VHH binders against Sushi domain-containing protein 2 (SUSD2). Designs and how they scored, part 28

Target 1, 195 residues: Sushi domain-containing protein 2 (SUSD2), of Homo sapiens (Human) (q9ugt4r445to639)
Amino acid sequence: RLASAFGDPHFVTFDGTNFTFNGRGEYVLLEAALTDLRVQARAQPGTMSNGTETRGTGLTAVAVQEGNSDVVEVRLANRTGGLEVLLNQEVLSFTEQSWMDLKGMFLSVAAGDRVSIMLASGAGLEVSVQGPFLSVSVLLPEKFLTHTHGLLGTLNNDPTDDFTLHSGRVLPPGTSPQELFLFGANWTVHNASSL
Short names: E, the ipSAE of ESMFold2; O, the ipSAE of OpenDDE; V2, 0.75 times the mean of E and O plus 0.25 times the DockQ between their complexes.

## First folded at step 22 (VHH; framework vhh_7mjh_2)

Design bb3 (from j1 with S105Y; at its last look DockQ between E and O 0.96; V2 from the best seeds 0.83)
Fold by OpenDDE, look of step 22:
Structure bb3 (fold): chain B 195 residues (1-195), chain A 125 residues (1-125)
Amino acid sequence: as target 1 above (195 residues)
Amino acid sequence: EVQLVESGGGLVQPGGSLRLSCAASGFKFRSYAMSWVRQAPGKGLEWIGRIYSGGSTEYNPSLKSLVTISRDNSKNTLYLQMNSLRAEDTATYYCARGRYRITPYGTLEYTFDYWGQGTTVTVSS
């Protein structure tokens, strides 16, 4: 099942719910206790090619870890407009290699603007540059049914519970934009949990 | 052609230390995870440990306290540091190139696709 986040940023949950959340900060896109999968994203104002800052926010970094795997962060490169990849907080160079066998994951970089990560569980991520922001797609195997939460929702083929707060409270599908903002803010990454 | 050549084996006294090397060629060494495996006389293969492309390591729990795996990507070389060697550590030691494969269940599994010829370590007084 596929979920995605892109633009300013727009979210499409695993169950197909669409919403926009323009918060600034680090947020939990996905947590799954099944494999201790964690996907986090940083939302910031973007920088246009002319150096102008955007009015809205977008994703500027994505970090992923599963269990005791390596931690990979993909972020926008300020200088080149491409992607920068960090492994366990250290910047990687892809001048001589386009892929890496990492602990618990396979990492590949294409053309400097797309990063693919396949996790041991079979979960997959694709991060790419789209304008001044990142686009992220997360693909999960069926075994993750009922085992996900975060901004990308609960994967259970029920879109009505996609706005589930960290507390477990479910907001209705007709939630107002103001309440959706609070929903998004509710999934702020705590400092101790930041990847 | 992919080549893995182990070296550094030999006779060592109990309690001694030894560092094995594995020289890799014919492939992008820095991209691959590498492992050490050993085979004692009359016994099966025993996995020692692995070092991933990024430098992360994992070890056989039974051997973790005695071994350290490292790599030098600039030299395309894999290392195995062994300390406090015992008679039971006598074996032929192989370096192996690792590769992720997708299982029928859609998960990643780590396998070995290339092996060196091995280097023999004998621990004896």
Scores: ipSAE 0.881, ipTM 0.936, lowest interface PAE 0.4, mean pLDDT 95
Fold by ESMFold2, look of step 22:
Structure bb3 (fold): chain B 195 residues (1-195), chain A 125 residues (1-125)
Amino acid sequence: as target 1 above (195 residues)
Amino acid sequence: EVQLVESGGGLVQPGGSLRLSCAASGFKFRSYAMSWVRQAPGKGLEWIGRIYSGGSTEYNPSLKSLVTISRDNSKNTLYLQMNSLRAEDTATYYCARGRYRITPYGTLEYTFDYWGQGTTVTVSS
């Protein structure tokens, strides 16, 4: 199954729920205990080509680790435009190669501005530039059914529990915009769990 | 034109140390994970460890305290440092290249595709 986050930021969960969460900070997009998969993102105002900031926020970085894999972060590059890739917090160069076999994942860069990551479990991420922000897609094999949590929702073919809080409590599907903001804020990354 | 050439083998005393090298050519060494494997006379292959493109390593747990794998991407060279050698470490040591392959179940499996000719290490008094 596919989930995505793009724009300001608009989310499409694995079960097809659409919502917008205009938060500012670092958030859990996905946790899956089955493989110890963790995907986190940073949301902040963007800088347009003319130097002004956007009024809303969007994703500017995403990081992933599965089990004891290497940690990969993809972020907007402030100095050059496009994407910057970090491996275990060190910037990578793709001048001499376009792909790497890393611990627990395969990493490739296409056209200089699209990054693809395939994890040992078969989970995959695609990250690209979209205006002042990132576009992120996450693809999960069927074995992750009933094993996911976070802003991209619970994968169980039932969108009514996509707004599950970290505590396990489920917000109803008709939740107000104010309560949706609390759902998004509930998945804030804290220092101890930051990738 | 892929070539892997091990060197640095020879006779060492028990308790000694030895550094093996593997010179790689004919491919983009920096992109690949590289492994060391050994084979004692009359025995099967024993995996020693792997170093990934970014420098992270994994080791056979029984050998972890005795070996260190490193790489120098500017020289296209893979290294194996061995310490506190014992007679049972007598073997031919191979470097190997591999790649992730997608299984029929959609997961990644690491599979070897090229091997060096090996370098022989003999530990005896």
Scores: ipSAE 0.684, ipTM 0.888, lowest interface PAE 0.9, mean pLDDT 83
ESMFold2 (binder alone), look of step 22: mean pLDDT 84; pTM 0.818

Design bb4 (from j1 with L108M; at its last look DockQ between E and O 0.95; V2 from the best seeds 0.81)
Fold by ESMFold2, look of step 22:
Structure bb4 (fold): chain B 195 residues (1-195), chain A 125 residues (1-125)
Amino acid sequence: as target 1 above (195 residues)
Amino acid sequence: EVQLVESGGGLVQPGGSLRLSCAASGFKFRSYAMSWVRQAPGKGLEWIGRIYSGGSTEYNPSLKSLVTISRDNSKNTLYLQMNSLRAEDTATYYCARGRYRITPSGTMEYTFDYWGQGTTVTVSS
């Protein structure tokens, strides 16, 4: 199953629910205890072509780790455009290779504007540039059914529980703008859980 | 053609140290995870450890205190440092390359695809 986040930012959950949450800070896109998979993203104002900030926010970085794997962060590259990849907080170079076998993951890069990551579990992550922001796609194998939490929702073929809070409480169908804010803000990353 | 050539083996006294090298050619060494494996006379293969493309390592828990794996991507060379050697460490030591392979179920498994010829280490006085 596929979920995505793009634009300012628009989310499509694993079960197909669409929403927008225009937060600023670091957020949990996905946690899955089955494999200890964690995906976090940073949302902030973007930089326009004239050097000023956008009015809304979007994703500017995403980080992933599964179990005791290496930690990969993909972020917008300053001034040069495209993407920058960090491995355990150190910038990688792809001048002489386009792929790497890392601890617990396979990483590949296409022309500085698309990064693909496959995890040992079979989960996948693809990151590309969209205007001043990132587009992020997450693909999960079937075994993750009933095992996901975060802004990308609960994968269980039932979109009515996609707005599940960190506590496990489910917001009702027909969620209002105020309730969407509660959902988004509920998944804020704090220092203790930051990748 | 992929080639892996080990060197640095020989006779070492108990308690001594030895550094093995593996010279790699014919592939993009810096993209691959690399492993050391050993085989004592008359015994099966024993995995020693692995170093990933980014430098992270994993070790056989039974050997972790005795060995250190490192790599030099500018020289396409893999290293195995062994310390406090004992007679039971007498073996042929192999350098191995592998890759993640996608299984039919969609997971990834790490498998070896190329081996060196080995270098022999003998620990005795």
Scores: ipSAE 0.652, ipTM 0.874, lowest interface PAE 1.0, mean pLDDT 84
Fold by OpenDDE, look of step 22:
Structure bb4 (fold): chain B 195 residues (1-195), chain A 125 residues (1-125)
Amino acid sequence: as target 1 above (195 residues)
Amino acid sequence: EVQLVESGGGLVQPGGSLRLSCAASGFKFRSYAMSWVRQAPGKGLEWIGRIYSGGSTEYNPSLKSLVTISRDNSKNTLYLQMNSLRAEDTATYYCARGRYRITPSGTMEYTFDYWGQGTTVTVSS
C-alpha cells in the first residue's frame, strides 16, 4: 500500500485520505510497532532558485529507521538543488558509489535528486526533489495492515480513522482546517525521539 | 572478475591475537557489506560477523567478545581482529561478499554470493 507527502505539503494516507498540513517542525509520518519502523519528516519554508523563501512550508528532510537498522536521513541540499544523504548523522558521498548495503536497509541514489530505501521488512521509501521541497512515498507490504499510525494514517482500509491522534482519539472525516492543523501538530516529534 | 583473497592466517598460541585481512578486487567494495565465516575441521560453516557499507557491524553472539570486524574502503580491504584465541578457534577463515535479496514473502534478507579461498588459523601451544 502506498502513501505520500509532497508540495506544501499535501498528504495522501495509506487508505487514500487527502489533506494538507502546513506545520513547521519535525513530524511523525509513520510509526509501526510491528517492526519498529519510524519515518519522520521536517517541514519548513523552502528556498526558491532565486534565493527567496517560500510563503508556505514543505518537507525538507526525511529520516527512516526500522528496529536496529542504520538511520538514514535525506534532506534538501539548498546549495546544489539536489539531495544530501546522512547515515547515522554523517553526510555520505556518492561520488564513487550510487548504492549501499546498509544495516537493515538498501540505499540507492539516482541522479542526485532521488533516493530509494528498501527495508528488511519489505517496506520501501522514495524521496525525491520536487521544486523547493521533497516528495516522499512510502510503500508497505500487507503485513503492516492495522499496524501503522502517524500523519500517513492507519493502514486498515478504513479512511474514516485516518486522523487518529496519539491518544487514539479519532477525528472525523471532514474535520475543520483548524482541527486538522491540531491533528498534524499532535504528531510533532519530540527531541528525545528525533531520528 | 570478483576476487577475495584472505591472508594473515598461521600458527598462534592460546591466548594470542591475530588479524586477518581480505583483499577485494573486481567490484565496488565500498558499496557491499562483507562477512567473515569460518570452518573448523570436520565441522560446518560458522558465521562470525558482518560489516555493512556504512561501517555498522553485527556479530555472532558466541564470538562477539573475541572478534572485531573493520574495513578500509580506500584499500578495498576487510579485516578480522581476533583476541584471546582458543584451540576451538582453529579453522579456515573465509571472507564473503554480502548481497541483499528479496524473499518470496517480500522481505529482504542478507546472503553471500562470493567467497575467498580462505586462510587457515591454527591455535596450539
Scores: ipSAE 0.880, ipTM 0.935, lowest interface PAE 0.4, mean pLDDT 95
ESMFold2 (binder alone), look of step 22: mean pLDDT 83; pTM 0.805

Design bb5 (from j1 with S31T; at its last look DockQ between E and O 0.97; V2 from the best seeds 0.79)
Fold by OpenDDE, look of step 22:
Structure bb5 (fold): chain B 195 residues (1-195), chain A 125 residues (1-125)
Amino acid sequence: as target 1 above (195 residues)
Amino acid sequence: EVQLVESGGGLVQPGGSLRLSCAASGFKFRTYAMSWVRQAPGKGLEWIGRIYSGGSTEYNPSLKSLVTISRDNSKNTLYLQMNSLRAEDTATYYCARGRYRITPSGTLEYTFDYWGQGTTVTVSS
């Protein structure tokens, strides 16, 4: 099942729910206790090609870890307009290789603007540059059914519970933009949990 | 052509230490995870541990306290440091190149695709 986040940013949950959340900060896109999968994203104002800052926010970094795997962060490289990849908080160079066998994951980089990550569980991520922001796609195998939460929702073929808070409270479909903002804010990553 | 050449084996006394090397050529060494495997006389293959391209390591729990795996990408060399060697550590030690594959169930599995000829370690008084 596929979920995505892109633009300013627009979210499409695993169950197909669409919403926009323009918070600034770090947020939980996905958590799954099944494999201790964690996907986090940073939302910030973007920098246009002319050097001006965007009015809205977008994703500027994505970090992923599953269990005791390596931690990979993909972020915008403002100087080059491409991507920068960090492995366990150290910047990687892809001048000599386009892929790496990492602990618990396979990493590949294409043309400096797209990163693919395959996790041991079968979960996959694609991060690419789209204008001044990142686009993120997360693909999960069926075994993750009923085992996800975060901004990308609960994968259970029920879109009505996609706005589930940390507390387990579910906001109804058609929730107001103001309440959706609070929903997004509810999934803020705390410093102790930041990848 | 992919080549893996182990070295550093020999005779060592119990309690001694030994560092094995594996010289890699014919491929982008820094890209691949590498492993050490050993085979004692009359026994099957035993996985020792691996080091991923990023430097992270995994070890056989039974051997973790006795071994350290490292790599020098600038020299295309894999290392196995062994301490407090015992008679039961007598074996031929092989360097192996790692490879991820996708299983039929859709998971990622680590395998080996190339092996060295091995270097023999004998622990004896």
Scores: ipSAE 0.870, ipTM 0.930, lowest interface PAE 0.5, mean pLDDT 95
Fold by ESMFold2, look of step 22:
Structure bb5 (fold): chain B 195 residues (1-195), chain A 125 residues (1-125)
Amino acid sequence: as target 1 above (195 residues)
Amino acid sequence: EVQLVESGGGLVQPGGSLRLSCAASGFKFRTYAMSWVRQAPGKGLEWIGRIYSGGSTEYNPSLKSLVTISRDNSKNTLYLQMNSLRAEDTATYYCARGRYRITPSGTLEYTFDYWGQGTTVTVSS
């Protein structure tokens, strides 16, 4: 199953729920205990070509680790205007290569600054540039059924529980913008768990 | 043409140390995870460890305290440092290249595709 986060930032959960959450900071997109998979994103206001900030926030970075794998972060480049990839907090160069076999994952960079990551479990991420922000897609194989949490929802073929808090409390699908913001803020990354 | 050439083998006394080298050519060395494997006379292959493209390592747990794998991407060279050598470490040592492949169940598995000719280490008093 596929989930995505893009734009302002707009989220489509694994079970198809759509919502917008205009937070600032780092958030859990996905946690899956089955393989110890963690995907986190940073949301910030964007800078448009005329130097002004966008009216809302969007994703500017995403990071992933599964188990004891290498840690990969993909972020908007401050100097080049495309994507920047960090491996274990160190910037990678793709001038002489377009792919790397890393511990626990395969990393590739395609045309147009599109970054693909495949994890040992079969989970996959694809990251690209969308305007002033990132677009992130996450693909999970069937074995993750009932094993996911975070802003991308609970993968269980039931979109009505996609707004599940850390506590297990479920917000209903007609949740107000205020309650959706609490859902998003509930999944804030603590500094000790930041990738 | 992919080539892997090991060197640095020879006779070593028990308790000694030895550093093996593997010179790589014909491919983009930096992108691959590289492994060391050994074969004692009359025995099967024994995996020693792997160093990934970014420098992270993974070792056979039974050998972890005795070996260190490193790489120098500017020289396209893989290294194996061995310490406190014992008679049981007598073997032919190979460097190997491989790649992730997708299994039928959709997971990643690392498999070897190219091997060097090996360099022989003999540990004898």
Scores: ipSAE 0.591, ipTM 0.855, lowest interface PAE 1.4, mean pLDDT 84
ESMFold2 (binder alone), look of step 22: mean pLDDT 84; pTM 0.807

